# VH-VL binders against Peptidoglycan editing factor PgeF (pgeF): the designs that were tried, part 2

Target 1, 264 residues: Peptidoglycan editing factor PgeF (pgeF), of Synechocystis sp. (p74606)
Amino acid sequence: MTMGDDLWGWQNINGSPYLTCALLAPWPHAFFTRAFYPQLPEQLITYLDPQGKAFRVKQVHGDVTLTATEIGQTPLAPDSTHPPADGIISDAPHQGVWVASADCTPVLIGDLIGKRVAAIHAGWRGTKARIVPKTIDKFLALGSELKDLRVALGPAIAGEVYQVDPWVALEVGQSVQAVQKLATEEQQWDHLSTMVNPPVLPDAEPEKYRLDVRRINQLQLLELGFAQEQIAVAPHCTFQMEELFFSYRRTHTKEVQWSGIVSY

## First folded at step 10 (VH-VL)

Design g1 (from e2 with heavy chain Y103P)
Fold by ESMFold2, fold request of step 11:
Structure g1 (fold): chain C 264 residues (1-264), chain A 122 residues (1-122), chain B 107 residues (1-107)
Amino acid sequence: as target 1 above (264 residues)
Amino acid sequence: QVQLVESGGGVVQPGRSLRLSCAASGFTFSSYGMNWVRQAPGKGLEWVAIIWYDGSEKYYADSVKGRFTISRDNSKNTLYLQMNGLRAEDTAVYYCARDRGYPEDTDYFDIWGQGTLVTVSS
Amino acid sequence: EIVLTQSPDFQSVTPKEKVTITCRASQSIGSYLHWYQQKPDQSPKLLIKYASQSISGVPSRFSGSGSGTDFTLTINSLEAEDAAAYYCHQSYSLPLTFGPGTKVDIK
């Protein structure tokens, strides 16, 4: 129906829907829906690779991405059985890398040549801190080339409904280098509000704005030199599609859906 | 010496305003979400409000929404509660409490202040 | 809103006896249930986190159990210093809520 929708396909297991992206077709992957709750990555990976091992982290809304090896070398987060991070890169075959979300953007990445895959949890804080570009830098440091990477930005809260304070919208917008380089905040606001497919939208409440975090992540990737065809952005809104997704903004509960991708 | 100290309580008439402060010391204040919890005389604990560690989100109990405003100044290690339109039912000891939740999350309260009494009486 | 109920409202207990306090949630909250002690004229103090996990500096006679909707705080052998009110608290969902409290006195 829309250009982004051509890349996105619904799949089904026993009546439970999940989403896949054509850019990631070489790898077993899924953006699972709420229908799979309360299954965890250790169970969910069997749908993708029965021989796979699941890797996950304690997400802290930060900018750190760990390799599967580094997960075993990193101290556990307080009150958790996992180390703190918000992204994972595979470093061997049959590794499933997983992130949980309920409005924050799940980002899945595949390297067509280097065979590494990644999963990133990118909320507005991680996006402000540029976790996606930092993860791309880590791919490059490991020998990947930009032209070989394919990136899917999964279901998340849509900009049309994601109300935030002005300082949040501005600071996240400033993570786009073209915006940061403008001389005044007035110019930065103007740019963020008037570009094609603007990441910052007005809100009915006088001291609020709406922020499209997926669009900001897309802009960050384009600035790194990605071609448009290397990036897929899901049109699905976790807040508005309550039958399919949990949303923290909607319910303020801890339920999540999982997204994952498996290396070969 | 991890400490939270509330101040600003007192006796006020219904419909009036007060601002409570909570001074934090002995820890990195800007790393934690903060809560206000109140306790009417002889009654149980009632959660009032939470603010994220960076001030980005604020949430309120229905009983105070629209009248109370939680805020923080991380440069002063201080949490605030602005209470407008006070009612007799708001009479309570007000505690501030440190939330151990990771960013954008809620969890247990490990450190509490000693409380400050607010009495709303005609 | 998740409603927490506690039982009993009040207990008067012989020293060294076992105290059991229950907390029930109106819907599943996983293990996001915490227990606090409030001695007379004092602020609340954290006793148990995540239903059953111990807190450094809290005597080992305090323990917790449960998950989902049904939770229990146990004092294995009541001491005089344990006379207090006890509250459960759920951190699973906003608005955050407390149980109504259980007052424990020494017979």
Scores: ipSAE 0.676, ipTM 0.871, lowest interface PAE 1.9, mean pLDDT 94
Fold by OpenDDE, look of step 10:
Structure g1 (fold): chain C 264 residues (1-264), chain A 122 residues (1-122), chain B 107 residues (1-107)
Amino acid sequence: as target 1 above (264 residues)
Amino acid sequence: QVQLVESGGGVVQPGRSLRLSCAASGFTFSSYGMNWVRQAPGKGLEWVAIIWYDGSEKYYADSVKGRFTISRDNSKNTLYLQMNGLRAEDTAVYYCARDRGYPEDTDYFDIWGQGTLVTVSS
Amino acid sequence: EIVLTQSPDFQSVTPKEKVTITCRASQSIGSYLHWYQQKPDQSPKLLIKYASQSISGVPSRFSGSGSGTDFTLTINSLEAEDAAAYYCHQSYSLPLTFGPGTKVDIK
């Protein structure tokens, strides 16, 4: 179940809209839209914190989350000026952490007490690899408490329109521990497709399914002990809302929108 | 000694089917997206299809959509192109090429096979 | 699709002369433009990646420049072995597309 629309609001910079989440109100943050393309985090940070420094990584659809400090210590990805990772955690004030996405799920996290923030790129591969739970574990290792974390799952391709092969749906579904514990694949399929707000839906095409990656991430968080009130899931679909968002599935281009959150 | 070797080319009549193979060696095949690119005699290069490293996505040029199927067997380090409903305009040397984009990205082709000739004629 | 054009179609050049080949994209592709060399009866070979980045093993006389929609491949001093067809390629969007090619001959 997604949180109400009242948690999500639109802001504007010089006529360009961007999305915010009430759960993350303590922190400057933004799920930017296509209107801000081709601006980069180094530019976008100025809208959130004029004193902020932007941190980003070379996203590789993996499960690695780096602290801002570790970013400077990690070898660069091939053909890139950034190290490979898909998550960033702040470790000082005025650090803006950023991820880029089209259809993949951008995740922003804030710690009400510890003051650390995070940005995570969670495509189906990263989700399968449980990048969000692993990032949460890193928060805890750094002294955060689960009850103090707020998580916002931003605009991404909706499950209703994200067609995938059966093996993708199953493997991603199996990243939910409750699903993996089921004895047979048949039971797993049944569970994934019949639960409330099911993450796997049938498709009109044979041997195809629809996958809700944000729902899978939400389920993973719930399994960790998050309360529903700690998690906000954006109802916005990057595929269907072409006026606001880029979508690779729709256009197969390299345009992305940036999502960021700044620590204080 | 990174290498791609195409096979399966030949002469076929219009409407017939042919299956091409590309054997990869010298690198971790399962870590790379793979492409088919073709070149008609005396003409330029034309991209045909791409398949992600794990086979999760496939994309085709409009000219071959519905007729060609790209696939791969990572356990055999082999890329395939099933060509159905062949037409005269499909006559070309077919190259397999390694894509440096990862994991869901397209980039430059750094390794090419020697190509295999497909001739469609009545 | 993104259409790539090249100019000239053909160029006959004396050794040691400078060769310039242009590639133009129908829309901005940033730096996702690559160059390939194809000699007669051979497979294409990667020459330049991302508009201007050199490739190991490629002579330094080859260079690339440009961004957005206009790109240039330069052979600073043409060698006899450089007789070949040259293709630009965009990887910015699907379908992937190539330029029509430029044939360079030696006078």
Scores: ipSAE 0.850, ipTM 0.922, lowest interface PAE 0.6, mean pLDDT 96
Fold by OpenDDE, fold request of step 11:
Structure g1 (fold): chain C 264 residues (1-264), chain A 122 residues (1-122), chain B 107 residues (1-107)
Amino acid sequence: as target 1 above (264 residues)
Amino acid sequence: QVQLVESGGGVVQPGRSLRLSCAASGFTFSSYGMNWVRQAPGKGLEWVAIIWYDGSEKYYADSVKGRFTISRDNSKNTLYLQMNGLRAEDTAVYYCARDRGYPEDTDYFDIWGQGTLVTVSS
Amino acid sequence: EIVLTQSPDFQSVTPKEKVTITCRASQSIGSYLHWYQQKPDQSPKLLIKYASQSISGVPSRFSGSGSGTDFTLTINSLEAEDAAAYYCHQSYSLPLTFGPGTKVDIK
């Protein structure tokens, strides 16, 4: 079960659907679908803000978040026209920040008072490295207040539909501080599997587990002091909803959808 | 220098098992996905398997799925291929090749080993 | 799977002549097409990446072009040392696949 299912709505451009979240209503934003492939952020931003400038990075499943200004100051990734990072924070009006994903969790953030917005690519590796908490820390360092932030976790692969190795499930689970503090791995496994809406589920195949990466990100945010009402988790699974989303686990191809938010 | 060196090849009877190794040197082995590619005598190249840089995911060609297992030990800078239930059609030179896709992407193979010959015959 | 085809299968060429090898994909793969050279009794060597990008240490007479489904490897002025098999490779989708190869011989 996901949180805030009633907060999510579908929009369309010329019959092509894209997803929005009510928590982010103050900002032009979109979790785009496969219908918009192969358009890039530089094209997609025109649907959100005709005056907007698009920012994106070379995603590397890390824990680095750059400001729009820092993007222009950071060396490019090899064989890329963008610097390596997995998060972007705006630092001026009319900046559209974007991340690409298939099964990984796209995260969009808006600050009601500080006016900064962010887009984060949070796969299980970035989640393990606590990229969302680190991005929140950067917001705070830049003058934002926690109570003013709104977070939307977009369409991603549901935990129930894919497998991971035990060490992946445990290490990602241990990125939650409450789990890390438990004395034994046995206690950690028990907690991850028995809590309400557990992020780790067993699998029929021995030594395999199901991992809900969005749930882990939600738990990380709650530990920071976020209220439940500040966080929206999309119920949409990129693997199961093949008519709307690309999924690498399903097709093993390179197609992705873009998620973006524009500052005002 | 950047180098990959395969070993473990030889002559084996059908149904038997063989384990290949690929020793990496001259680069950060743990930062790259690794592939096995084979080439039957006088034939073209055939992709066999890939393993991500941290061993988190593995993928196989249908021709070897269920029989071959790709693995790695990053502490030893070594890639492995466990081959079970070997068949005559598995006869080939087996190459290990470094994938430039990172961290979980597939891309071009920029470094290849010299290969090790596996012969499956009665 | 994505099937790659190559043309021609074989060609014998006089030194200094231009060689053209084509690779066709069964579906669009963007620019995720790479070329390898394999000389007799040697391992494959990366020749061109992403359809047209040069590789350090590879002579400038080698070039690649194309996108989507149709790709071309060109050897501008063949040298004797270029006698080899040439393979295209797609990294767009699993399973990874190679073309059947083109053998270039020297007259």
Scores: ipSAE 0.801, ipTM 0.906, lowest interface PAE 0.6, mean pLDDT 96

Design g1 (from e2 with heavy chain Y103P)
Fold by OpenDDE, fold request of step 11:
Structure g1 (fold): chain C 264 residues (1-264), chain A 122 residues (1-122), chain B 107 residues (1-107)
Amino acid sequence: as target 1 above (264 residues)
Amino acid sequence: QVQLVESGGGVVQPGRSLRLSCAASGFTFSSYGMNWVRQAPGKGLEWVAIIWYDGSEKYYADSVKGRFTISRDNSKNTLYLQMNGLRAEDTAVYYCARDRGYPEDTDYFDIWGQGTLVTVSS
Amino acid sequence: EIVLTQSPDFQSVTPKEKVTITCRASQSIGSYLHWYQQKPDQSPKLLIKYASQSISGVPSRFSGSGSGTDFTLTINSLEAEDAAAYYCHQSYSLPLTFGPGTKVDIK
């Protein structure tokens, strides 16, 4: 068991399991499982902070992160209840920020000193667009320091089973700056496939690849200057762990699990 | 005006191939998932395939898996359906339909083409 | 796959009468049920979205209700132009599926 594996633990509410990360221990947080469906953040927040207010957005697989204040200030489109975004940063105590996911990577962030927390929905498109780095930049702009941030990448579809087209794998891989700087696509493929814990693997099916979106996000964070100890990557696969998680790739249904963290 | 126009239908023998096209106009084609739906003569509607707005994923009905290929060229505002190994039961009017789901979601079909008839007969 | 059934298969109705068409899903699909109208020799047309939401340009006499597994399309006062086939459609799960259709004729 790697050091990273020891950071993750299971909790229980009335017989329903949810996942926590030791890096985020200072904050009430949860990567909820399918057992909590169809509860929404407004309900789930009560399990983490009875005084908390839940914030969520209309996820669009983009690269926009809003503060809780910005969410309140954003005019809503007709027939919309939430502004479009894929990340949320708190800006006051007792704010629970939430993202929904099946196979996409839910990211929770806590600032030990600045006290802000974040939830990010990082699918391959958002990852390609570097939503996590952009969110980190927003933290810094708001006065946070990189050394004080703790990041947990939650349950998502694992690289070993996430089959994608070659162009998707390459484009997402190219979101890593070190990869982008390589002179040729061949070099890029080689790097993505041969580095330690490679984010791109060949697939048995011709002209398909397997993509580790969490690994890409981790690489992006490392490039920003994060220490490995600041980042936790869940080993849990939403596709393979059917009893615990929904997976769109597996069932092609609309069920999701919620991940949230509450500021204090 | 938002419009979808199918073409490529015709009469073909079993085992042969046919390629359908759907030309989109009046909207940002690259922002929408697209579907093929078919209707056998005197029968109901049957979903055939869907492709995401950026072509990143494709899904098919079991009845056509391995034989049909959905694709798109966003630069040409065109949706395609390559049909191989055609069977008599593939005889139908084929519609292209715009999906309102985004970006990786399925929703209602708000725009339909006029359809193109494919007849598979000996 | 999610199987949709409709009732009745066929209905002949006098103008101005109320028409009720039901659609049942083999499992819960929430509100991801849509209705289409297809007039003879025409393409399907979106009639109702998400079980009960109206569509611009569709007459107010058309309405939808239901959630989960049971859905209803209602025509409050049938007009001659409403002679058509009506299909329910679920977008909750792949493969996408349609009901078998209900044909409404004018008596």
Scores: ipSAE 0.865, ipTM 0.927, lowest interface PAE 0.5, mean pLDDT 96
Fold by ESMFold2, fold request of step 11:
Structure g1 (fold): chain C 264 residues (1-264), chain A 122 residues (1-122), chain B 107 residues (1-107)
Amino acid sequence: as target 1 above (264 residues)
Amino acid sequence: QVQLVESGGGVVQPGRSLRLSCAASGFTFSSYGMNWVRQAPGKGLEWVAIIWYDGSEKYYADSVKGRFTISRDNSKNTLYLQMNGLRAEDTAVYYCARDRGYPEDTDYFDIWGQGTLVTVSS
Amino acid sequence: EIVLTQSPDFQSVTPKEKVTITCRASQSIGSYLHWYQQKPDQSPKLLIKYASQSISGVPSRFSGSGSGTDFTLTINSLEAEDAAAYYCHQSYSLPLTFGPGTKVDIK
C-alpha cells in the first residue's frame, strides 16, 4: 500500500453514496449512508450479492456474537423478529451479515483464508464488554488464524464530540489491558488522556469527558496482536456529517444506516 | 408482583424544592429505563424525564430542563426526581413508569406507579 | 418535538356501540405509537403497543391501526368499565410526547 493512500473509498448507486474499505476488498461489503433509508438488509444485499441471504439480529448493546446457524437456534428478543445479539459471523457461502448504527461503531471483519466474515455493532457498552475481542476469540475457535483477519471500524460518533460521564469514559478505558493493569484510577486517567491519539479527551462542561470508542476498539485489537496494517479506522463522524449519516446523539430519533459484508 | 410506588409528594411553596422517590419491586430494576410522567389536575399526561437503565443518559421535557434532575440508585431499586425552583404549573400527580426499550432506546410504558401528588401553592 | 393530536376531545357513547379515537403525529413515527387507558382516579394502563399489537389481559374489543402519522384506537363494543380517558404516546423520538387525551363516557 502506498504511503498516504486512503483505505476508504466512496462508491455510489444511482447517486446514493456508500463507503468501502480497501482492507475488505476481497469481500462484497458496504458501510451504507442515510441515503439508503428506508431500505433494509434484505434489500441492500442485492447490491452486494444478488444470490446472498441477509442475516441480522436485534441489537441490545451487549457482547454476544452469533453464527448464522445460531441465529436460527436462538429465541427471538421480546417485541422482535430477531434474536438478541450485537455481532454475526458467517458459517456458509453467500451469507450477508449486517448491523445497524447511528453513532455506535459498525465493525466488519473478513478472514482471508477461512472465508468467514463478521459484522459487529460496538457501542460504548459493547466495547466495555469487549465484544470485538470476544468475536475474534470466536473466529479463532472456529479455526481462523489472527494473521488472516482484516478489520474495518466504520463511521461512528467521533471522540471530539462524544460527551460522556466520567465513569463511562473510565470503565470503557479499563477494557484496554494496559489500562486495567495500572494500580490506581489516577494512573488510568493519565494513561488514557496522554497516550498518542488519546481515547479520552477533556470536555468544557465540568464532570464530563469525551470518548473515542473506535480508538478503544483499535487499542483492544492491537493488544490481541493485530498488526496495524490489519486494522482500518474510518475518519468519518456520524454526528458531524449530517448529510451522510443519521446520529442518535444529534436527533434522538430511531433512523439508522446499515453496514454489511458477504461471505463467499 | 411487579410494582412501582411513588412517594415524597406534598404541598410546597413556589421556588422551593422537593424530591420524589419511586420504589421498584418484583423485577430486575437495573435492566430497564425509567420515566417520570405528570398529570396536572383535570389535564392530560405530560412526559417529564427519562433515565437509561444504567444512569448513563438523562433527558428532560423543555418545561423542566434546568430545574428537575432524574436519577436512580440501582442498588436500592429506586428512581428519583429532584424538583428545584418549583412553580404553580408543576402542580400535578407524578407517576413513574417502566420503559420497555432496549439499551439506548425508548419504547412503551408497561408498568406505572399509582402516583404522588405535588401541590405548589402559596 | 413531535406533537400528537387526538380527536375527539370527548365522546358520550351508548353501551355496545363502537368507539373510534384518532391520533395524528406531526411527522412520521412509523409504528412507535402506543395507547393507554386511564380510568377515573387510577394510573394509566397500557392497551396497545406498536400501533396495533395486543397486550395480554386487555379485552379483544380493543384494537389499534395505523402507521406513519395517522392512528386509530377502536373499542368495538363499548362496555361500562371502558369509561375512561385514552391517550396516545409516541416513543419514536425524544422528547417523548402524549396526545391530549380523549374522554369516553357511557350514556
Scores: ipSAE 0.638, ipTM 0.861, lowest interface PAE 2.2, mean pLDDT 94
Fold by ESMFold2, look of step 10:
Structure g1 (fold): chain C 264 residues (1-264), chain A 122 residues (1-122), chain B 107 residues (1-107)
Amino acid sequence: as target 1 above (264 residues)
Amino acid sequence: QVQLVESGGGVVQPGRSLRLSCAASGFTFSSYGMNWVRQAPGKGLEWVAIIWYDGSEKYYADSVKGRFTISRDNSKNTLYLQMNGLRAEDTAVYYCARDRGYPEDTDYFDIWGQGTLVTVSS
Amino acid sequence: EIVLTQSPDFQSVTPKEKVTITCRASQSIGSYLHWYQQKPDQSPKLLIKYASQSISGVPSRFSGSGSGTDFTLTINSLEAEDAAAYYCHQSYSLPLTFGPGTKVDIK
């Protein structure tokens, strides 16, 4: 369900639903659902660009984003046919960049002028390490301008159900500069729990909190100078919407959905 | 040389507690998730608990939930299992094992300790 | 919880014969199945990862196959030192589980 702006649209391929974002309309893109399992990016890209080449990485919950060229230059991860990273930026036309998720936030980015696109896997560890801001820095180093970027934060586990230990909530919250600059941890907790649309909520269980990782990523982008209209946040919860999404928190199994965007 | 060495086993009465330790050497301990696996006399292997490389997540078999606590001290390269409310069915050799999940996933266990025996008897 | 079963429970085998051990999962686990050998009075040792992938230092007479729910460990031309218990293990889902084991003895 959409609350405002109506940026999120459901699409269908042969009865299988997937999600698109209006901010990314210039680029073929999708946040695919579980209905496309077990298809991989090499197959999924044909729905978006039959001429496209799929690029993916071995996600390690880190803060590294590679260009498509750098993927070919980076040593493979252990037990994998892909190099370790959690984000990909295109560097030529007809490149599809892909991330897998099952609760972590899939972030798709398009550059309206520079034409580069990116996909980022942003879990709480990558968010703490500021993978999204670091990827924005990489866009800028490649010649992009902030005002030309459009960012979609896709389906992920909602803060309403994402129970975490206190140190996780605090350390991820400290990745927001306005929070980190506060003099004491008491002030940081207070800010994170009382701001408008707070990213940290209490939990009924003692010594637990709830964390909205998409909200933290949104706050990081706003601090970089993004305007609200450059950022779309999907309201969809992978944990609660079992019919549409796999969720690692729900089942502790390895199935994932894929999200991707193709450069032109 | 990669090595895991368990300690802290012994004979205890039902209802008592023990703390097991697993000392790691020869690898970057803080890069790997760790498991406890037990084996009752004459029986097969039973997974007990896992802890992520940074301690952020802990999971337990149903048979031990609420009684056992897995923990780690990465500065000491040591894995722990606090075992409370011990029962006769907890009698087993307890192994620690390195998880090859990369970096926080669950996967195969490539290095095992030699085990420490826990006997719970009246 | 994913239940693994193994067949047979026990085999007595003449050296140089082929040994086949099966493992069945109660639901599909893809290729997230691994095999371990445990010799008497020793800790388990990894033999095969991801159903069929070899491990450095493990003799080539050990091989694995299967995916989904049905998996097989094969020992081609059994050697005397292969007398051991063999366990399958799934890493697909928490809680992690092992099969009950297959004991292989020398005839």
Scores: ipSAE 0.532, ipTM 0.814, lowest interface PAE 2.9, mean pLDDT 93

